# Miniprotein binders against Hydroxyethylthiazole kinase (thiM), part 26

Target 1, 273 residues: Hydroxyethylthiazole kinase (thiM), of Natranaerobius thermophilus (b2a1a8)
Amino acid sequence: MSTFNSNFKLGTYLTQVRQENPLVHAITNYVTMNDCANITLAAGASPAMCESRDEVSDFVPLAKALYINIGTINQEHKDSIYLAAEKASELEIPIVLDPVGAVAIKSRLDLVKDLLTNYNVSCIKGNNAEIKCLAGRKGHGKGMDSLDLGEDIQMVNSELSEKYNTMVLATGKTDLITKGNITVKVSNGTPLLGRITGSGCMLGILISAFIGASDNDWEAGIAATVSMGVVGEMAEESISSSTDLGSFRVKIFDHMAALTSKELQERGNVSEL
Key: E = the ipSAE of ESMFold2; O = the ipSAE of OpenDDE; V2 = 0.75 times the mean of E and O plus 0.25 times the DockQ between their complexes.

## First folded at step 14 (miniprotein)

Design aa7 (from v3 with I12T; at its last fold request DockQ between E and O 0.95; V2 from the best seeds 0.00; counts 0 for: pae O 1.6 > 1.5)
Fold by ESMFold2, fold request of step 16:
Structure aa7 (fold): chain B 273 residues (1-273), chain A 83 residues (1-83)
Amino acid sequence: as target 1 above (273 residues)
Amino acid sequence: SPELEEILLELTFLFMEIYQLQYELENGDPELKEKLRELRKRIIELLKRLLEAKEGDPSVEELKKEIDQLKKELDELKQEVES
């Protein structure tokens, strides 16, 4: 396996989540709420959905991390995001951003850029198209569709990471996680994760939980990403056919709850690029 | 501590349950919506007190009592929604 696995204690970060039981403040859409809540609970953290402008400024100080998913936005929700992000930055509470829809919707792209510019964002996670779009690249045809345009996503990640002083996760067949000019490739996972809804939000809130429980955002973010991939692989191994998508979904939560630090370390497929 | 963690879990589940009721009732009775908002504010205050508490602190028993009362009030509101 890579030298990263021999020296990097991925399992420490899962142990810290379970010891700390961090409260994770989530501003997300109603459709993914249950998936986000259940994967957070399975990991050993505590989820809280709080998006009211009357509540967010009072709630942020209680949390160890703020997860923001912009998949559904009205003006009230947008106001709440800014209020929560401002409070989190003032209190040095880590923020994780999920820029859903930013490729297709300019107002979402503008919101994500505003947040990255004005607040201390610990991690932004998106697919290749979303990440390239944030860096100012245009796709062929009708916008960015996650296909490689010949440009090295590692280089795009580094550009964004340095520009915004943030960790950048570009999700794909393999996941590329970049901080500054250092990129780690995570090869864990299964195509079945793309066959169910909610995998992206589950990853986003897991990263939030791991970062919120740790003093090392970089390694915690990698550990969360590896954990999601490993759990996907274990869930796939637990079903009889790739058509067992309902069982696959249930097994993700079972395996996340049962995952040990030893399993995470042994199964992690991580390499430095 | 295990006791404080169980209380935290209970509060987070109540908080999520009320969130779901608010979503389902967006066009409902304004008085009922205000009562649900007040319950969430009480949960936020209980969470603040929980995070400051130490295991074995006498205030933990008072937190449990207030949570039980809040659950009764929520159950009553849920019955009003269904009628």
Scores: ipSAE 0.668, ipTM 0.883, lowest interface PAE 1.5, mean pLDDT 87
Fold by OpenDDE base, look of step 14:
Structure aa7 (fold): chain B 273 residues (1-273), chain A 83 residues (1-83)
Amino acid sequence: as target 1 above (273 residues)
Amino acid sequence: SPELEEILLELTFLFMEIYQLQYELENGDPELKEKLRELRKRIIELLKRLLEAKEGDPSVEELKKEIDQLKKELDELKQEVES
């Protein structure tokens, strides 16, 4: 049952993305770059994957948001990330950070911590393991629910949010979004999103687009999270079999492009914890 | 403006295409890589001008001409890469 969330103006933020058509600067991995671009376009925003060290600082001022995914890390890429983050912070351009692989690779964890410490990151998005790892907990690999680790992810989100003065999105079966001591639960999506490549990256760049088009990072981030979940649900409804993962992936783009503000508002399932 | 949005999309697509070519040339001809770099710089400049432009300004038509020229040069460069 679609719960009408009267308390959250979800649809307004989708409208704002489409009206503003924000340029989203992305420094992301090569695996999901294409899908990140496609989902951005489908949402009504403009993607730009500028990552070259010699030009990134010149590009940053043109964008309304900077998405950083640390999935591909070499020295040149690190340099570009730092240059971009510095310039974005200087210009108060919102940064969305995806700490992909931080659980498994110490150098990535250190990079993420440096970014969070030294620059103005508006949102960090990760799975429960990544978020716990960033909060100084022992993270085990992919997809650990908070219950498996015996620790409340909400508490961890709050600690991390307060420490770095950022919005924290912990993704899972349900998504938890936290700013300070306030946590919202998003109960949209489908397990099929976990069966395709780049769903998390697509969510990250969507958050960037929504935040870039709005003055309210909190509500925009929630709306972006809901939109990805709703589109996932709609895509699942549009395939003939749960094994049609290729079709499901394509339908994500179709439904994102076709998604109305009304549908987003009506299908959104958001609750304050 | 629908016109400005279309131009923005075109520039962003061109930019992505150049980055794709750059990736393919990671171990390729340094001269070709430099040409791609120059094209990226030109796109960034065009984006700056676009963001300052207003719908219906004569500057927009000039911008379109420059984009068309850039596309032509990119196509020539693609042919060189395939070659």
Scores: ipSAE 0.477, ipTM 0.810, lowest interface PAE 1.2, mean pLDDT 90
ESMFold2, look of step 14: ipSAE 0.625; ipTM 0.866
ESMFold2 (binder alone), look of step 14: mean pLDDT 80; pTM 0.745
ESMFold2, fold request of step 16: ipSAE 0.470, 0.449; ipTM 0.801, 0.786
ESMFold2 (binder alone), fold request of step 16: mean pLDDT 80, 80, 80; pTM 0.755, 0.755, 0.751
OpenDDE base, fold request of step 16: ipSAE 0.377, 0.392, 0.386; ipTM 0.772, 0.781, 0.777

Design aa8 (from v3 with Q20Y Y23L; at its last look DockQ between E and O 0.98; V2 from the best seeds 0.00; counts 0 for: oily stretch 7-25 1.63, pae E 1.9 > 1.5)
Fold by ESMFold2, look of step 14:
Structure aa8 (fold): chain B 273 residues (1-273), chain A 83 residues (1-83)
Amino acid sequence: as target 1 above (273 residues)
Amino acid sequence: SPELEEILLELIFLFMEIYYLQLELENGDPELKEKLRELRKRIIELLKRLLEAKEGDPSVEELKKEIDQLKKELDELKQEVES
């Protein structure tokens, strides 16, 4: 495993994505697919949407990471997820899970727990409610988020990280990333990211691209999270009104494509808890 | 390399374009769905060959020719989907 190093170079991971141009195998929903493809390309990686039972076992070996978003599933989609996850685990290809809808839908919660139990998942990314639900906690996150205490989520993250031997990202006003008993807080981002669709999917596939290009999943995952937050901030700075949501969306892609390793390092707002 | 990256990008966009067509045909003609499925299988094989290739390899020119043929077949299928 790795430990947090406050002097580590975030920008190195962005450089590595652009040098490696990793192919990311995505099993995801239709609604956010274009945004996810475009943010992946903007970062310097290559996305591939592949969910057919006939294709997934053949495609996974070509990929550097497997991104699984369970937002739109049926039985055939579920079968493909298991086939892809099994193949990725056999080949030690990192898996990133996005448990969309698991709080509201028991069958999705069960699927996510099953994947975490049976396969080597490199990262699970969810909001506070999703992460607490996976840990068997009742969702009191609104009150805790209002107080900005953070420690409830940090403890839950650590329990999940140790139980499943995985990195846990709890997204919120600040993002908490945990591996084992080490938690890092990422304070980059803007509320405008919540005003467009696809921000969560874009983050999930970016994490997949960064992890897929690197031997250090922990630091790569942090760098991806910071990158998404930083380009959100840059996009917000590029518009004159919060009603410019179309321009905001376009500016996210522009800024991701133009983001330099130096800018990422300078703007990154990361601290160990 | 830039040449191999351009070919990779072309294959990725073709792969995604066919995926969108498959979504539109979810309840459509089984014969067209099968043809689209076979094109995606060919793209997977082309991707495998590309990832094994090095810049300047004669096999890269063969890949380009096969990609051009695949694009022509896709154009024909797109006409059938619209009809």
Scores: ipSAE 0.565, ipTM 0.844, lowest interface PAE 1.9, mean pLDDT 87
Fold by OpenDDE base, look of step 14:
Structure aa8 (fold): chain B 273 residues (1-273), chain A 83 residues (1-83)
Amino acid sequence: as target 1 above (273 residues)
Amino acid sequence: SPELEEILLELIFLFMEIYYLQLELENGDPELKEKLRELRKRIIELLKRLLEAKEGDPSVEELKKEIDQLKKELDELKQEVES
């Protein structure tokens, strides 16, 4: 039973995305770029992939949000990320950061820390291992639950949030979103989201779209997280077999496009921790 | 405005299309790469103008004409790439 979360105006933020049609500037990896674009369009926002050093500074002012995914890094890409982050911070354009691969690659971790330290990042989104790694904990590989490391992810989220003055989303079976000492649990989604490429990247760019369309980053970020989870649930309900992963992927876009504010509000499962 | 949104989407799709062509030409003809870069710059300028435009302004019609010209040039470049 979907618990009606009367305390969170989830549906309003979806409406705002569609009304505002925010241009989302994305610097992301080549693997998920297309799906990130598609999910953005499905949500009612406008994606723009601009990572060229010669273009990025001119493009940043046009967007309502900047999504940075560090999945593909070369020197040129790093330069573009810094230029974009600097310009976005100057113009107070919200930045959403995805620290993909930071656990395994020191240079990526250092880049993320530099961005968080020097620029105005509105939201960092990562899995539990990435978040723990950013908080100075030893992270092992993909998919470590907080329980496996004996440390409460909520506490780690709070530490990280306070340190960098940013919203922290730790993704997992349940998603934990933290600002300061306040943590919200999102209990939407499906394990099938973990079986397709780019679900995390799609979530990141959705957060960017929602934040870009709103003056309330906290609630917008929650609503975006819920929307991805709800759409995942709806897509799972729409396939004939749990092995229909290709169909599931397509249905994510279909359901994001068709998602109503009412459905988002009704199906959202959000609780304050 | 539905009209302005449609134009925005058109520019965004053109922008992405050029991006993918640039990826295909990563080791390709430098001249073609430069032409694509110039088209992207033009799209950015058109986006700037679009974001400042109001529905029904004469400037919107001019913008559409420029977009049509850009599409034509892009189609010519695609033919050169396939060639």
Scores: ipSAE 0.422, ipTM 0.789, lowest interface PAE 1.4, mean pLDDT 90
ESMFold2 (binder alone), look of step 14: mean pLDDT 81; pTM 0.760

## First folded at step 15 (miniprotein)

Design bb1 (from aa7 with T12S; at its last look DockQ between E and O 0.88; V2 from the best seeds 0.00; counts 0 for: pae E 3.3 > 1.5, pTM E .786 < .8)
Fold by OpenDDE base, look of step 15:
Structure bb1 (fold): chain B 273 residues (1-273), chain A 83 residues (1-83)
Amino acid sequence: as target 1 above (273 residues)
Amino acid sequence: SPELEEILLELSFLFMEIYQLQYELENGDPELKEKLRELRKRIIELLKRLLEAKEGDPSVEELKKEIDQLKKELDELKQEVES
C-alpha cells in the first residue's frame, strides 16, 4: 500500500517548472551532458551548459539554479566550478551538487568537501556509497544504486546534512532525502535506471530545475526525485523487453515530457521516516 | 510568456549544439574553437536581452532575427566541422 503522504504537493512543483521555465545552469560531464539537457527540456525547463571559465561568472546571474557534477574534472572545469559556486552563493542561487566519483578519487572528494564547506549548497545528491564516503565512511558503489554496507543511511544523511547545512539525497533502491533530522523515503523508480548512463546526472539536473522554479527547496527536491522515479516506472511499463535499454532511455524523455501533475501526485510514493 | 519561453528553449537548444561541437573539437582546430566561443558569447548576450525583455516588445522580434542568423552560422560551422 503506497503510503501517500498527502502532505506533499508533488504535482504543484512540476506545474511550477513548466510555468516558470527556469534557466538551469549546468556544469556537468561530457558523457551525460546531452541527456541532462534533454531531460531538462522534457521537464519544461531550459538547460544551459555554460562551463567556460571566462563566461561562467557572467552567466550564473541569469540562471535560477546551478547544477554541478564533478564527473569530468580538469583544471578548467575546476576553475569554472569554483567561479560559478562563488557567484551563485553570492546571489543566493541554489546549487545542486553531484559528488560522482568521490568514492574512488580523493581529489574529487576533496573538491566536494571544499564546495560544501565554502559555498551554499542547497542539495547534495549521491548514491549511498558516495554519501557514506562524504560522511567519512568507506564504501563502494556504481550508478544510482549502491550496495548497503550495513550502516543506517538515514543516520549518515542526517550527519552530513547537519554538518554542511544542506539537503542530502542518497539514491538507491529507495531514495532517502534528509534535511537535518527529517528524512523522507521515496519508493519510486526501477532498477533499469541503474542500467543506463546518466540517470543520476539527469536526476541532479531535474532537482536543480524544480528547486529553481520554487521557493521551497525541500519539497521541490522531493518532487523532482519522485518525478524521475515515476518516469522511470512509466518508461519500464512502455518497453517490450527488460533488455530494451535503448528504448527505455528514449521513453524516459517521452514520459518526462508527457508527465502530468496529476500523474506525478498519484504515482508518487513518499513517506516520512 | 509563451513567446519568451519558446525563445528561451530555442537558445537552450543552440547552447546544447555548441557544446556538442565543442566536445568534438576538444583537440581540434583552434579557429573553429574560437568561432564556437564567439557563438556562445552571442547566445549569452541574447539570453541577457531576453530575460530583460517584455512580451510584445519590438525588441523581441529583433532577438528572433538575431537568433535565426546565429542558427545559420552554427549550421555552417557544423558543416565545416563535419567536412
Scores: ipSAE 0.389, ipTM 0.776, lowest interface PAE 1.4, mean pLDDT 89
Fold by ESMFold2, look of step 15:
Structure bb1 (fold): chain B 273 residues (1-273), chain A 83 residues (1-83)
Amino acid sequence: as target 1 above (273 residues)
Amino acid sequence: SPELEEILLELSFLFMEIYQLQYELENGDPELKEKLRELRKRIIELLKRLLEAKEGDPSVEELKKEIDQLKKELDELKQEVES
């Protein structure tokens, strides 16, 4: 009857973000910078985009979490990512890694693997194709349907989670979040999230904010994922037609800002696999 | 602290505005790029001071004054970029 674990108080993690107002250090691409900043602010955290090679080591100690979205244009950006990741690991500041583009670009895949090998990454999030590619699976996944096979992804997630000692989020029709051999399914969300740009990057920085505000990265990461899904559902309910994608985007930010811990708890759709 | 949180948000907004200008100036005037870098360094220093400050600390008023000056300099730089 109930898929929600009554001992899991996911609403408390939103409360913690708003109480802590964590500073999230983001190294992200220019296209998603504005979306990442706005969703972070809406959740009650403070974003800071610091990508300069000569500044990142000074900036990381100020932050509660480091969000890295793979989108380097040149060697200088790669230098900044390595410097920031090294400093964050030294200070035990959680790192959230978003491997966007790694399926199509070998140098990005190599960078992601290097970061996972050399640093203590708290969470890696990607779509099914990105997660499978990272695990060395041959990328014959054609069409979106073949990328959303829950049992296959659960096994891949567990393999990566154990190999890198990290939490793995595979986004899809439903989201699968794995730490070690434990997988949780988040069923919140709407297909409209896939019809606007930046929703995946917004999720990545939200996870960073939630983890940065909490001592329980596992439950915080789940709560962030649920929050993004719930806000997407609320935004969809606030528009007149599924073609109102501009209004849908604006409503995501409005609903994230207004979301209460009670609403998050009540709307959350989480189950353990 | 609501006062310290508001200052933190203000510095975060300023930092973001400067990085947006950085992307607009990718192949632009080196002198303007250096001015942007100096502003970023000042914001990082203000953030360090803010995160160590306590509510009611006399240095919070000094931070506010420096933030106001930084906003003025950023506005002037924005006008130079558009010229």
Scores: ipSAE 0.377, ipTM 0.763, lowest interface PAE 3.3, mean pLDDT 85
ESMFold2 (binder alone), look of step 15: mean pLDDT 80; pTM 0.745

Design bb2 (from aa7 with M16H; at its last fold request DockQ between E and O 0.88; V2 from the best seeds 0.66)
Fold by ESMFold2, fold request of step 16:
Structure bb2 (fold): chain B 273 residues (1-273), chain A 83 residues (1-83)
Amino acid sequence: as target 1 above (273 residues)
Amino acid sequence: SPELEEILLELTFLFHEIYQLQYELENGDPELKEKLRELRKRIIELLKRLLEAKEGDPSVEELKKEIDQLKKELDELKQEVES
């Protein structure tokens, strides 16, 4: 497998986020909102939690990206999501969609499919199960399903990317990012990211900030994914034990704020599939 | 512009703080909830004016004064919530 280490300027995208300080409009759940706000600020962007039906149409035009996480859905939030997505598509403001709970909750799956069908979604980010579910794949796996998921997920990603004209990120032990028929594997990160809440939401809003600051959504999305992984690795290196999960969480924000474009470029572990 | 970036940061924190208060007061006094709603609408208008502003523009001084007034009003609301 060939590495993806030439001609790709990862560090440039972090520089652009800090230079542009994009306002990111987020519709997300209360459990992860502070993590999302703090990681956005640490990256050099400006977060705004705005989900009221009375506010979203006025707020979207101010933002460089719209991040939608469907983790807490009531009718008022659903109405706001549709209003915001409609306005963002009209103004060509990129939408990043996080389909939390769509595997377990049919109304969430239906909402995500409606958004992908009716609006210009720039990126959909989910775990393997969420991505497969969106593609209409419900099947159980066999023995070593996790080891076989790479090729299956790459194919599923490409299918979704073509169907919805969107970039697809499937998160896992390694992250697979697909646009059309091109897939990149990001190997940065640490298992500790799975031992705290909010890491997925933090990634989603970081992708939104990076895409919102850039003219190249494909490379910006990869750079955001690498950034989150690298910061996780740096946070892990900063603690004495894998049981220091509170310190680990705090160190994520410290390292995101301190991360340089040079460090991002040097630490990035990206390969083309 | 460092001045404009600082104002953006202030508005960002105020907007987020009010969002948290709205969540905490979901079953609270309807009049307090309406006041918080109005403060958020004022912040949206201030953000719009900030994004249109230029460094050294007279409107920046006006923005700073309105932000200071909004912060005072929010502090008073927070004291009402605690009491």
Scores: ipSAE 0.689, ipTM 0.888, lowest interface PAE 1.4, mean pLDDT 87
Fold by OpenDDE base, fold request of step 16:
Structure bb2 (fold): chain B 273 residues (1-273), chain A 83 residues (1-83)
Amino acid sequence: as target 1 above (273 residues)
Amino acid sequence: SPELEEILLELTFLFHEIYQLQYELENGDPELKEKLRELRKRIIELLKRLLEAKEGDPSVEELKKEIDQLKKELDELKQEVES
C-alpha cells in the first residue's frame, strides 16, 4: 500500500457497487452509449439509457443515480434532461453532470449552470478547460495537464465546488477532485484513455454507479475515478503496442470486470493536496 | 438476489435494444415508434415490479413470463423494422 492512499477507502466502494448492483440512469450521447453501458455492467452495476421525454420522469425514481452528459443537445433532449434533473432532485437521487461542449457553446454552458444552480448535482466532471469555463475563467476547449496548472486549477475547483455545493472532478494527466477546500489528486490512468472515444463518459457513468451504491459521494467518486485509471493502466499493460487502441478499449471492459477490491486499493494512487 | 439481478440485467438489455431501435427509426414509421414507446413503458413497469419483488415470490415467475412475451414482441418489431 502506498503511504498516500492508506487514508482513502477505495476497494470497499467497488465491493459496494457489485453488492448493490445499482440501476444507473443515464442521459448521454449516442456515440458513447454502448461503452457507458458496457463499463457499467463490467463494474457490476445496471445501466439504463432512458432519455425519452414522455417516460424519463417515471424512470428516474427507479435508479440510484442519474448521469447527465450534454454531448447531444436538441430540444427534446434538453427537455428530458430538465425533467430528469427535476425528478432526481425531488427524490434526492444524486446527479453526475458532464459539461461536454460547454466551453465552445454558450447554450450548453447556460444549461450546465442552470442545472448546477437549480438541481441536486453531486458531482461535475470535466476537463480543465470545461471546469475553468464553468468557473468563469478563460479556457480553450482542450484538456490541459492538471500538474501544469497546479495551484490554479485547485483554486478554480474549490471556487466551483463551493459555489454550487458539488464535488468537482477536473480530469487530466492527473485528476483533481475537490469538495470545498479539500482536493485530492488521483495519479492513476494512462494517456491512452484520452485516445479512445468515450473515456470521459465512461468515467462519468462509473462515478454515478459508485455514488449510487454509497452514501459517501466523496469517497465513492474518488474510488470510481481511481477505478477508471487503474483499469486503464491494466489495459495498457495488456496490449503490445500503444497504437493498439481497439484492443486497449476492449481490455478496459475486461479489466473492469476482473478488477478486485484489493487490486483497486493497492494500485490506487491518491494524495491529498 | 442473483435471480432478481439476472432479471434486472435482462430488462436493462431489452431497454437498451429498444432505444437502439428508436434511434434507427428516428425518421421512421410513427406506428413503429409508438410500438417502441409502449414496450419501453412496459419495461418501466416491469422494473418497478421487479424492485418490489422478493426472491422466490410467485410474482417473479409472472415477471419472467411477461418478459418473455415482451422479448417476443420486440423480436417481431425488429423484423418489421428490417422489412
Scores: ipSAE 0.487, ipTM 0.817, lowest interface PAE 1.2, mean pLDDT 90
ESMFold2, look of step 15: ipSAE 0.668; ipTM 0.882
ESMFold2 (binder alone), look of step 15: mean pLDDT 80; pTM 0.749
OpenDDE base, look of step 15: ipSAE 0.458; ipTM 0.801
ESMFold2, fold request of step 16: ipSAE 0.665, 0.685; ipTM 0.883, 0.885
ESMFold2 (binder alone), fold request of step 16: mean pLDDT 80, 80, 80; pTM 0.748, 0.748, 0.752
OpenDDE base, fold request of step 16: ipSAE 0.459, 0.454; ipTM 0.806, 0.804

Design bb3 (from aa7 with M16F; at its last look DockQ between E and O 0.85; V2 from the best seeds 0.00; counts 0 for: pae E 2.5 > 1.5)
Fold by ESMFold2, look of step 15:
Structure bb3 (fold): chain B 273 residues (1-273), chain A 83 residues (1-83)
Amino acid sequence: as target 1 above (273 residues)
Amino acid sequence: SPELEEILLELTFLFFEIYQLQYELENGDPELKEKLRELRKRIIELLKRLLEAKEGDPSVEELKKEIDQLKKELDELKQEVES
């Protein structure tokens, strides 16, 4: 039986973001920067794209969280990521890591593992394939496909969470969020989120904003994940056809900006496994 | 504070705009790249001062004037890039 603890304070975390207006330091690729900026602003936080090696060490102390997306890597970006992560760990500023492309690109996988090993990463988020790849699993054929149920990912998440002392979010039809031996399932969202670009980066920087505004990274990360799912559902409800993808994208930002803490609490669909 | 939030928005938009301009100048004039880098350093300092400021402080008016000067300098640099 799935239960929802009435003390779970999803809405409180959205309120904290809007009260704190946290500055979020983002190292991300050029393609996703506008989406990251706009969803962060819509949530009530302040984004800053800062990835020059000359700037990152000076900027990190101003931020409440560091978001790292490794989608486009050259040597300067790689150097900047290490400098920023080192400074953030020294100052206990939470790091959220998005391992884009790590399944297909060995150097990205190595970078992600290096960051997880050497720094205090508060959350790593990825799809099922990225999370499994980080755990050393390579799913080919029917065996792994038949075992891609939520419980398979729960075990992988727990292994990674314990190994790296980090929160692990595996995104899918439902999202599984694990810290230590506790896993939560988030059932909010819509398939339309997969029909636009940028949904993953928007989720990653939202998690960063929520964690940066709170002393409880676990619940803040859950609240951010629920928020993205809920605004996706609201945006879907606001369009007349599933082909209205441009309107859907715009409605995500509108609904994130208008989302109330009460709506978040009421619409959130969270259960412990 | 609504006033401080408006200033924060201005600074973050300027910071983002300068980042986009730096991206466009990846292989461009080193002197222009250096000037843009200095503007971003000034924004970082302004952000630090903003985060320490309280609504109604005299320092908020100083901050607004420095932001206006920074916007003027950025406009001049954008003219140089376009030429």
Scores: ipSAE 0.466, ipTM 0.793, lowest interface PAE 2.5, mean pLDDT 86
Fold by OpenDDE base, look of step 15:
Structure bb3 (fold): chain B 273 residues (1-273), chain A 83 residues (1-83)
Amino acid sequence: as target 1 above (273 residues)
Amino acid sequence: SPELEEILLELTFLFFEIYQLQYELENGDPELKEKLRELRKRIIELLKRLLEAKEGDPSVEELKKEIDQLKKELDELKQEVES
């Protein structure tokens, strides 16, 4: 039985996404762009991939949230990211940041640190290795989940959250979401999410959609994280074999589109630590 | 507003399709790239107008007409890119 913390109105935030149909501005990598768009649409939001330096500043004001994924960085993307982050911060549009690749590439780490230092980032989402790396620790890992259990990730999350005044989501077998000294554990999802490309990116843009549709970034971010996990569970239940990864991917979109607020609320497994 | 949401969805799809074409043409014909950039600019303008529009306003019908025209132009560009 999923232990649900009754304090979180998870279903309400899904309803809000669908009612508001927020425009989500995304600057993301080429590998996951299509899946990010599809998951956003399935959730009932509107994705917009606008990364052109000439357009980004004019586009930012139109969106309810800005998702930044640093997975593909060239000079144009870097310039656009800074322009978008600056404008979003000016207009108090929430920014969700995905530090993908920061563990392995110093230039990406430096970029993420600059963004966190100079702009108002509402949420940073990464795996345990990425979060540890941002906090100045050594780490390695792939995908949405990290097998590195060598340090208390809750402590690291709190340190990072306090340092940059942001919500921190550390993804793994269980997801830890932290604001200051408060941490929530989300125990939804499936290992299959780590076997497809873009599950972390899809989570990031979902967080953006949920945050963009609400006035409570904390609870909206939790609800988005639960939604991705629950949809992953449902998709796994819908495939014939654990190796049907292509079908699993498609079923993520199907189940996101069909997900009810009631199902999200009932299947959500959230606990405060 | 169901009507405005549908228009927003349509613009979103068009915007994404243009983005994909731009990516495919990253090292392609500069003229085609410029045409796509112009279409994106037009979509951004339509989005601005849409976000300011009210349901049932005559301006919404004008937006629909402009979107239909933009779709036609995009289809023509797709054919050029694929040729």
Scores: ipSAE 0.367, ipTM 0.763, lowest interface PAE 1.6, mean pLDDT 89
ESMFold2 (binder alone), look of step 15: mean pLDDT 80; pTM 0.746

